# Ledger of designs, part 3: VH-VL binders against a0flq6r38to208

Target 1, 171 residues: a0flq6r38to208
Amino acid sequence: EARQFEDQHLIFSAPTSAGKSIVAELLSWKVASTGRKVLFVLPYISVAREKLHQIQRCWRRDDISVCGFIGPQASNPNEWLGAVCTIEKAASLTNRALSEDWFEEIGMIVVDEMHMVFDSSRGAHIEHMLSKVLLWNQSALEKVRIIGMSATIPELYRIGKWLDGAKVFEA

## First folded at step 1 (VH-VL)

Design t09 (framework fv_tafolecimab)
Fold by ESMFold2-Fast, scan of step 1:
Structure t09 (fold): chain C 171 residues (1-171), chain A 123 residues (1-123), chain B 106 residues (1-106)
Amino acid sequence: as target 1 above (171 residues)
Amino acid sequence: QLQLQESGPGLVKPSETLSLTCTVSGGSISSSSYYWSWIRQPPGKGLEWIGSIYTSGSTYYNPSLKSRVTISVDTSKNQFSLKLSSVTAADTAVYYCARSPDYWLTGEYFDYWGQGTLVTVSS
Amino acid sequence: EIVLTQSPATLSLSPGERATLSCRASQSVGSYLAWYQQKPGQAPRLLIYDASNRATGIPARFSGSGSGTDFTLTISSLEPEDFAVYYCQQRSNWPTFGGGTKVEIK
């Protein structure tokens, strides 16, 4: 039943946040359970902290390590399968993965508030990060999957097309 | 319609293992995206979550019971089971099986329950 | 362990009256709180999940509200079948239940 979502990038759009993250949360656990890294990208420190604690509580039961990249340091930067990041920290972390040759270990990037890609200040970080993922996927055997959570906006089809024809779900 | 039914001995001796089975009908454990759970209630008292299992075999246990509890699933029989070792009189309770929907990254809530089975721990 | 405190322990009301039940958490549980109804000799029945969503088949007179640490279950007009024990339950961490509120006939 989760297999039906394995082939392509996904975007979930709804006027409320309730339910938008359920599929992303299930798919991210599945990826982490295979030993591949999952990044959660959130716009604000408070939201990222809540997400970090939530994922740590749930994944601890499977002994899956989850680190936060939302402030000055991570508790275990080299020993994690889950990373909960603010936008700028996620961009930095993915750049490091490329330069240090471990980008192939990343299986999924989950981006909350995906519509912020149109924000001229912070949107550039999302755009550059995801553009690098798309470029990587053109030749990689093990691709990185992008899951987006977004407000319902007229430009949603542009994001879908940009992400290689991502499947868009509107509630 | 989904139905859950508990079964197992109503009497267990102190120091032995309590064993219960939940039979699911009207739905399939093996094709589900649900957690299957055990909750207990001592006579006249409140509810205590024991643990949950996903179809993959992943289990989550109440920390206070973790050293004594094992939950397993048998997809061929559409059943899941509870074993609680080294029982004492404090383990006397009505035991319920239940289904937990929604995303697993938080704890469980329970949308369908069995009718419950009383297990008395006494010699 | 997250502790849930329900108040009052007993609520004595007549049919047709409004019932308001409180559940307070020892730490924030976001909106990850459910409410159950239990009648004597029966299993608990899910009423509300995630603070305010009514479960399938639950009458509109039942409503939930609140977030963080303070939650309320409201029954707008008590029917005879509503006299029962009500439990709150959080799912922000491993599940824990409140001690229950008994709604009884005055």
Scores: ipSAE 0.000, ipTM 0.476, lowest interface PAE 17.3, mean pLDDT 84

Design t12 (framework fv_tafolecimab)
Fold by ESMFold2-Fast, scan of step 1:
Structure t12 (fold): chain C 171 residues (1-171), chain A 123 residues (1-123), chain B 106 residues (1-106)
Amino acid sequence: as target 1 above (171 residues)
Amino acid sequence: QLQLQESGPGLVKPSETLSLTCTVSGGSISSGSYYWSWIRQPPGKGLEWIGSIYYSGSTYYNPSLKSRVTISVDTSKNQFSLKLSSVTAADTAVYYCARTYDSWGYQYYMDVWGQGTLVTVSS
Amino acid sequence: EIVLTQSPATLSLSPGERATLSCRASQSVSSNLAWYQQKPGQAPRLLIYGASTRATGIPARFSGSGSGTDFTLTISSLEPEDFAVYYCQQYNNWPTFGGGTKVEIK
């Protein structure tokens, strides 16, 4: 209860995806509207393309630029506030943000299928990326918020603990 | 009012499996606001959390006991059970079942406890 | 695991006196700390959760304070029924309990 006001990260877990997706989209829109970058991380190219078009449609009215990092890069990383990425591209983009000194511009990273952190080499990319975010947050004046969307799995609370005591919402 | 009651053999031989059941009355085990937990206390010692289960079957185990522990739930009987395999004298303890408050998938504190049942491991 | 250290191990006091019990965590647990009372032959009873919130039905003489790694349970004026063992418990990771503080009659 006191933790509800101190939580910096959230994880949404539900049998259906509609509700958790909407909340993540609203929170990400708020961050982008303040001029900070939001990354959306999804597991497959087809899902990422659909998400890219969805976010572009939703944010068009507010003139917020959203780019895809799904194949060959189409835009300069500094030209966008929203980035829809596959897992490997998101890991690459966050490494680039650190090396080019614009990591502080990132306000939020939304990870779909967060439970994939336990899966194969692709899970390692998620783990490495989020570990860098957590390390950055230890000293940063403005923290990067992590929002996870996940299937219900036995290890959800451990993921929450690893993410600095993230609040877990199970609908 | 909600009540929890432990039951099962009070004597278990070394190397065998300790098996206990907790019966929940006065409330539903299918509550989304709670986990259902097992805690033990060796004679003259402190409390040790063993594990917890959600009515959907999701379990969380103490890492030091994970290889030996299985917790299951039977929502039709309003019961949950503990199996602890390969027991030794070190497993002699009073075993408690308890209700653990859940806030959005996060385990908190235990607000209702059973009376406890002493299980002695000896030949 | 997060280790909780309770002190003193034993506190000998008379009815009417103030009891102050300490619980220290090996790493920060925010306010995710509960206190329990256990009388001989009985199950633990929840007293305080969230470091400072009294559970339903718990008398006002019990109060909790602290955050992070240092926590205190205070009993403002001991009643005869308050002589018991007290345990702290953290829920910032998988649950762990302190070793307990026994409050006994002097």
Scores: ipSAE 0.000, ipTM 0.483, lowest interface PAE 15.8, mean pLDDT 83

Design t14 (framework fv_tafolecimab)
Fold by ESMFold2-Fast, scan of step 1:
Structure t14 (fold): chain C 171 residues (1-171), chain A 121 residues (1-121), chain B 106 residues (1-106)
Amino acid sequence: as target 1 above (171 residues)
Amino acid sequence: QLQLQESGPGLVKPSETLSLTCTVSGGSISSGDYYWSWIRQPPGKGLEWIGSIYYSGSTYYNPSLKSRVTISVDTSKNQFSLKLSSVTAADTAVYYCARQYDWTSYAFDIWGQGTLVTVSS
Amino acid sequence: EIVLTQSPATLSLSPGERATLSCRASQSVSTYLAWYQQKPGQAPRLLIYDASNRATGIPARFSGSGSGTDFTLTISSLEPEDFAVYYCQQRSNWLTFGGGTKVEIK
């Protein structure tokens, strides 16, 4: 079952963030280590800043560059393999990737609080961003993989269905 | 008219694996609009949802049963199956397969007739 | 786990009377509640989904109402075929069913 769907999008859900982020971290490290870009999408500046520092610490030994795209962040550097973004910044960054012709460099997008796609006005940014990824994947030689981390909600499998049959795991 | 039919052994010994198959007829299981589900009912008791599967293979299991449950789908045979390991007398029940609406309603709109599985030595 | 409590356990009524069945959730399920009818020896039949939407082919005498923790299934005028067990089911957190209400002839 895992072998057959190795390239599938994944969704992890648990009552707390403990544990579910480890799998996303390992998978994202693997993608970045191959030279492809990884985006981490989080809902709040404070949470995004914490995640930025965490990923920078974890990827330091491999000299993998990780940059923040977080509201008041002063610079928008182009030389990175990891990007930690708030929702609106991630949507903007993926739009830039399409217009500047480097979307193919993106290997993975990790969306924290995936359930926000239904519950907030900011969910429209997540939906539009992921819809563009799904369209890209229909013709792309190398697909962008979506990893979601979510609260346990009744709409969870609807999100999975929408994300090209993503595998859903309850921790 | 879409129909679902359960099949499998009606008697399973304690500690063995309960294995059931649901055959879908009158329509394709390869539909993005539906999940395919297993629900059980012990004699004289209420209904308990076991799990659901999407035709692509994505699964959702009842947390109380998750360690023992595997649901799989075979789109070429228009079937989906349930395996429940390490059974005990508490697993004696009528087992139903059912079609499930998308998650905005999450209702079971078409059911199989049910098959009684007794766990006994 | 969200627990659904159905009351009464048994309703004894005559044909033509109104049946009112209650389902109470241990925590809010919004409108994410369905109702099923089950006759002896048969599979359940979907009646109502998302609290108040009648399923295809279900007669107008069946209606559902409620939100949050308190839900009601009403059968406006009982027909002989309506004497059965009724289950509620929530989908707000996992998927659980109530214990059932048996509607029987007086």
Scores: ipSAE 0.000, ipTM 0.466, lowest interface PAE 17.9, mean pLDDT 83

## First folded at step 4 (VH-VL)

Design a01 (framework fv_imvotamab_arm2)
Fold by ESMFold2-Fast, scan of step 4:
Structure a01 (fold): chain C 171 residues (1-171), chain A 120 residues (1-120), chain B 112 residues (1-112)
Amino acid sequence: as target 1 above (171 residues)
Amino acid sequence: EVQLVQSGAEVKKPGESLKISCKGSGYTFTSYWIGWVRQMPGKGLEWMGIIYPGDSDTRYSPSFQGQVTISADKSITTAYLQWSSLKASDTAMYYCARDSWLEYGLFDYWGQGTLVTVSS
Amino acid sequence: DIVMTQTPLSSPVTLGQPASISCRSSQSLVHSDGNTYLSWLQQRPGQPPRLLIYKISNRFSGVPDRFSGSGAGTDFTLKISRVEAEDVGVYYCMQATQFPYTFGGGTKVEIK
């Protein structure tokens, strides 16, 4: 069942983020457990900080390293499999992965509040970042999977179309 | 890095068929619309139609529906504009342009144009 | 179809002076998502069109800041604050709020 979505990008939508977050966490844990990097992208420092602590606790048993890329001028170790980032930090990190030739190590990018891609001020960062992921996937042997979590909005289908025909699940 | 490259100029006679192309590179072809725009000699721009190659959803301007066919081939990242029977009034420059699902009308990249001349 | 009326037909300007182009739609361009999909395109002689402005006032990457867009609803304006020789060409407004997309008739900017 899960196999049918191995190369498909996914968007989950529900009235509350709690339920869709659990699914993304399980999928991301599976990716990290295979030794590939997972990025979590969130809109605000407070929410990202909370998510960082949550993922660190959940992945502790498997000794999976999770780092935060949240604040300005934060110094973080390079040895990690999970990264919890604000939008601008995630964009910076993916650019660094391309320039330093380790983008292939990324298996999944989980974007919370995906509908913010329509926001003119910060949406451009999400759009540019994910466009680079989609372009990378055209020639990559192992693709980077995009998982979006979004509010239920009438325009959600447009994000699915833009993400190379991503599957949209509305609860 | 994003480029749209169109096929070369065509000289045809009325009644002949024609298929011109627009090849995309440097982006995910199936994530964007490709629109077609006509410009008759010395005249303004006319929107003909648009296709989303991801599922072949096409939208035509009423004035062009039934007169042309827009299609795309994902495997070679190429969109097409086709006439079954050309008329002298089809003489024009034809442009393809990329459009966005997130920002409608963001024709951010354009092909160089294909000049089609139809005369007896 | 939404009709886009563009004025003037031609705008001869002196180098370094401002130019202004107006575009009016036959109905509101506000989309159901709250955005207004009004774009401005430049076509230099012998070249394909080039995106200048999208969603009324947002400059596309690489477009000089002397270009600015404004307006709301049905009335839109493109301004060039200081016309340069390279700005000679035809300018078009376009609406993408509904299918079919439609263009204004164009305004030719030329040096006096």
Scores: ipSAE 0.628, ipTM 0.859, lowest interface PAE 2.0, mean pLDDT 90

Design a02 (framework fv_imvotamab_arm2)
Fold by ESMFold2-Fast, scan of step 4:
Structure a02 (fold): chain C 171 residues (1-171), chain A 120 residues (1-120), chain B 112 residues (1-112)
Amino acid sequence: as target 1 above (171 residues)
Amino acid sequence: EVQLVQSGAEVKKPGESLKISCKGSGYSFRSYWIGWVRQMPGKGLEWMGIIYPGDSDTRYSPSFQGQVTISADKSITTAYLQWSSLKASDTAMYYCARDSWLEYGLFDYWGQGTLVTVSS
Amino acid sequence: DIVMTQTPLSSPVTLGQPASISCRSSQSLVHSDGNTYLSWLQQRPGQPPRLLIYKISNRFSGVPDRFSGSGAGTDFTLKISRVEAEDVGVYYCMQATQFPYTFGGGTKVEIK
């Protein structure tokens, strides 16, 4: 398939989630293994919790800390390289990274159900968060890579264009 | 913080060429469309066209296609509107405006306008 | 091209009274993504246009809540619940559902 370790934004599209998350997980593991932070952004608490356990299991042998930012009660994470977040929590966390001056520590943001960016209520959080990433990348020596996983929709080209001409892979 | 600053007023004769500019700052210029809108004296707003600086994708209103050229230089965060040969009917205020790729028609920030006067 | 028709052409309003502006499109403004890209802009005398409302009913930041938008399909309305002196100007609807974007003819709101 296409060059999985390239430094450009990627979007994976398939009718089912099977297969499209594997490449994103591999790329995110590579980033975390270099000491940079990776955020996983998912739409629902149940899906985020499932992803949290999956990533913790996969990254266990490399002793990489993965924390959840899920639901109304935030845990007290001491240290992490992987963060599994709901949409609103991810937006809050990236805002905090900018205000506390550690945004440069983020190497990758993986957004599941990327097509939800078109949802008026929750899509605004995704749009605002990723817009900050795109602005940051214009001046950054080391870019934050965006990886999206999306349903197959006619408007997928708009997301690709918005993310600096991201490579779009459709199954 | 987000600003669009347009070039100054122009006074031209028919047949002359002209290029006016719109400089963006305070945001990711390459990630937002820049639209151009004409307002003839005492008249309403007319959409001329729009450009996405990131890849130079440009769309024109049929009324303006072939009449003007829209371009952008993302390295200096500037969009342009250009005429090869002006006509008296080009006399108008020209506005640039930022438009979202995501929420089309979200002309959230506007330039101050460039007045172009074309007279014999 | 989608044609946008605004009524009335002018609306003299007494301070503190409501104003209502209608906008009608020649075809449905529902985009294939499910959104309706209808916006309302205000142009005060001598100033560039200013975004008031986007996607029918969403107020842009800084816009007073006396402005509200409503509608669906081809018929849309902008309402000002209590007209203030600073509301004098021309109001335009705009569709961005397809290229070319098109504006309504404008409605002049004036005090008197």
Scores: ipSAE 0.292, ipTM 0.724, lowest interface PAE 4.0, mean pLDDT 88

Design a03 (framework fv_imvotamab_arm2)
Fold by ESMFold2-Fast, scan of step 4:
Structure a03 (fold): chain C 171 residues (1-171), chain A 120 residues (1-120), chain B 112 residues (1-112)
Amino acid sequence: as target 1 above (171 residues)
Amino acid sequence: EVQLVQSGAEVKKPGESLKISCKGSGYSFKSYWIGWVRQMPGKGLEWMGIIYPGDSDTRYSPSFQGQVTISADKSITTAYLQWSSLKASDTAMYYCARDSWLEYGLFDYWGQGTLVTVSS
Amino acid sequence: DIVMTQTPLSSPVTLGQPASISCRSSQSLVHSDGNTYLSWLQQRPGQPPRLLIYKISNRFSGVPDRFSGSGAGTDFTLKISRVEAEDVGVYYCMQATQFPYTFGGGTKVEIK
């Protein structure tokens, strides 16, 4: 029944002075609450750590498990529905999902600072990861939804076209 | 550099009110819980409660509920512990600590402590 | 509330010898996410507590490898393989699996 309002990839231009959009957080919570996996991809360890602790408030009461792929982890790995990752670790995790045949369990990937796709040293990891998602979606019964948060730059329309005509919301 | 700086030592009489503070710096204050821990002279650690500064969600230990108030002001990155009427049994060292539950499973950084002495 | 019981109350050790501290919980510390939120804190004389071990067996940043944690469910152990002078202090186990968070009674480690 949600097909009448079929989900599409989204890009939000979230100016720093106005804060960050709550929409991506609400959408990710809804996906996780249905039992599908959500990946959060952030550029720096400090930002990823803050995001990991931030979702503690929203998800802890619902017993939704969240793991960090940003530093040392517990010896006993947990079953997770939320994963907060740095760029390189997100790329590795998605490669593992494809190799170990659980990519279909992923419902959403949220990429913070999406404009970093143009960074030569790290942009390749973002591009490679998202290209695999787009390829997967061509034949998947349930698609992986991509949500990007970005600075307002002229290239947002190019990123949108690349992500199968993603809707771009500019501040 | 993550740092928690607490207010200075207090000497009070029974029945007086008191509010002590814990100021965070070097991280996103609104995104981490802040806990309060009591240590009576020569005794062990007691968890009092925690607060999430982003929305002021507060959880108390049953032993401390109604005896103290925990609050926070995220605009000045400061958490507070308050008594309306002090008792001699409140004499203790009070620590604040950052709660990194999802990463480390508990308190990772601690304040230096505030010594509260309540005597007649 | 989960009750945490520590033994021994005090552990006098000869410099360079091992020390072992036990912690038992009144119920399982396994969270619904599969992690066990048991940690060990060190408090040196006149100082605030310091995180030593988290999630049973992981060393926090800067903690020497002579410290190790082990255990599962309700029974946990902290070991110091070769006690050094700077290791004197009180050690506490703590659970953060559920509210309220609770601490063990503490174990005082002293050099003989």
Scores: ipSAE 0.005, ipTM 0.492, lowest interface PAE 15.5, mean pLDDT 83

Design a04 (framework fv_imvotamab_arm2)
Fold by ESMFold2-Fast, scan of step 4:
Structure a04 (fold): chain C 171 residues (1-171), chain A 120 residues (1-120), chain B 112 residues (1-112)
Amino acid sequence: as target 1 above (171 residues)
Amino acid sequence: EVQLVQSGAEVKKPGESLKISCKGSGYSFTNYWIGWVRQMPGKGLEWMGIIYPGDSDTRYSPSFQGQVTISADKSITTAYLQWSSLKASDTAMYYCARDSWLEYGLFDYWGQGTLVTVSS
Amino acid sequence: DIVMTQTPLSSPVTLGQPASISCRSSQSLVHSDGNTYLSWLQQRPGQPPRLLIYKISNRFSGVPDRFSGSGAGTDFTLKISRVEAEDVGVYYCMQATQFPYTFGGGTKVEIK
């Protein structure tokens, strides 16, 4: 049995988002550096725009293309390794990846505010997207890694169990 | 400071059951794997297995699968190593160690060890 | 399982002289994430093991800079630039690239 960090789904929980995002950012950069796609899923347009600029700045040195799928006027470029998305746009993009046969190119999906999976209006998009990832991983040679960032809530271990035993890190 | 404190030495007869403990303190117990390592008298180190206390996910070395049970009780920050039926060949020093998987990818802090002697 | 092989030192080390410990793995220790999970542990007489070096060449907190690690793929070396009395013990290489984790057989460092 292989101990593969790329196969470990992770949920980071902390009183503030700063500390938990550092590890997720480093792990995502490593995945993009291998030529696999990374999706960042955030709940609000303003936060997603900020994240887009941050990732573009950090990955510039390696000439890694990072694109935004944010709000109603999100761009849809053909080539990218990093995608910063709002929830609904991420769900749409992953559905397109399945229909256009490039889902295997996705190495990691980073979901901010993972606890929003319990939000009935938007949580369904997160749930459906991640359920498709989990189904894909059952037969995939190279799995898609899920990284969640969440508020500290009692349901974290329940979410972890649903995500194939994702490891919960409470900092 | 990070500390792993193991239970005291044990003297047992073949066929008896045994459960030894490793209590963690000074860190978030559920965030780190706890591994168990055997060292037979005068010999090197052997990895037995690890457990993630937060969800009790446990992985065993093939040579120890079915020979021991690793468990943890996160409410008292304690991991356990258990034998249903001891053999003389189980005579060894047993160490627990914290696996800092996100930082170092391996064992960073170790317990003091529990000496288990199995003889008739 | 990945087999880790360590070579014994040819003789005891003189205080203040360098020591070099070799470790070889039966297959590449490069993980698919790009990291090499090769570490070095020190075990002093009557003490539990202590982490010295992780991911080939990174010193663990509190480890003196006279300890250094190097290598790639399947061949790794731990160097002690100036051996001190407190360095007496057995040194183990360890891989954590895949389960089961495996250790080298240990290399004993003794002082003349």
Scores: ipSAE 0.222, ipTM 0.731, lowest interface PAE 4.7, mean pLDDT 87

Design a05 (framework fv_imvotamab_arm2)
Fold by ESMFold2-Fast, scan of step 4:
Structure a05 (fold): chain C 171 residues (1-171), chain A 120 residues (1-120), chain B 112 residues (1-112)
Amino acid sequence: as target 1 above (171 residues)
Amino acid sequence: EVQLVQSGAEVKKPGESLKISCKGSGYSFTTYWIGWVRQMPGKGLEWMGIIYPGDSDTRYSPSFQGQVTISADKSITTAYLQWSSLKASDTAMYYCARDSWLEYGLFDYWGQGTLVTVSS
Amino acid sequence: DIVMTQTPLSSPVTLGQPASISCRSSQSLVHSDGNTYLSWLQQRPGQPPRLLIYKISNRFSGVPDRFSGSGAGTDFTLKISRVEAEDVGVYYCMQATQFPYTFGGGTKVEIK
């Protein structure tokens, strides 16, 4: 079902975290398996640490390196294909990718709790980061795909429009 | 660098048609609204309307509905404000500004303005 | 339409002194999503408007911290803690909670 919208940005909304998370994780694994970088963006340190350990376990058998970029921890900038980040760290890492000329290596950015983009203090970091992705995609040979996972809220259509007509799936 | 660049000043007579432009660069043009704001000489700001270039969704202030047409051409990242028949009361500075679906009224970048003078 | 009323019409201030501008809306600016879409714009003489503050109190990028916004519901305030020469201009509040967006009448800040 998700395959019919390949290259399109996607937003998944489901009552259970397992339902929406599984699809995003399978798509992310496929991207990482092709040698492109995947960023996972989460709002809270505790949730990001849990996600980091989960992804490291799942991708270990394929020898895919996964690093954490979690405030207030010092980040390790060494080689990786998966990065699990808090919001502010993801924004910094994306800016760094542009300035150091490796943004093209990013294949996908997965934003958990996508509705946080409406948060007054932290939403600006998500908006700025993803706006740079959308601008990059206008001329890029290989696009960066945005996958959002969100609570079911009426405002999901606004996020979909903003993300260049992203497809919204509700389970 | 995000920029909105507007067309140059215009001097017109009442009854003439006019189309002014606002060209966006440095961002994804189809994912932001473009709003138009009028400022009559020595007066405050008036919101005229807004267009979403991605699907041409257009909203007008009741005061400007039927008075002007807002459009966009996404192939050249340009929004337009058009009059079929100008009046002397249309004399004003016209600004374009980008806005967001996420944060309504976040007019974060503005064009330099287009001065329109309509006189006999 | 939501009507936005600003006071004062003009605010002469001595360099280094504070300035305060009030904005009142004819109805609540709380959107159905829980956010309040009230912004403050600055227009320097001969220049286009510039965003200072959005959603009541959030400073836009590059805006000095001497600018602050506060308020709730229908009553909002923009404060400049120490007015500098570059702050001369007209300040506007704007609501974007409902279409049409509407502006306050403006407050002219001048050095005396």
Scores: ipSAE 0.034, ipTM 0.661, lowest interface PAE 7.2, mean pLDDT 87

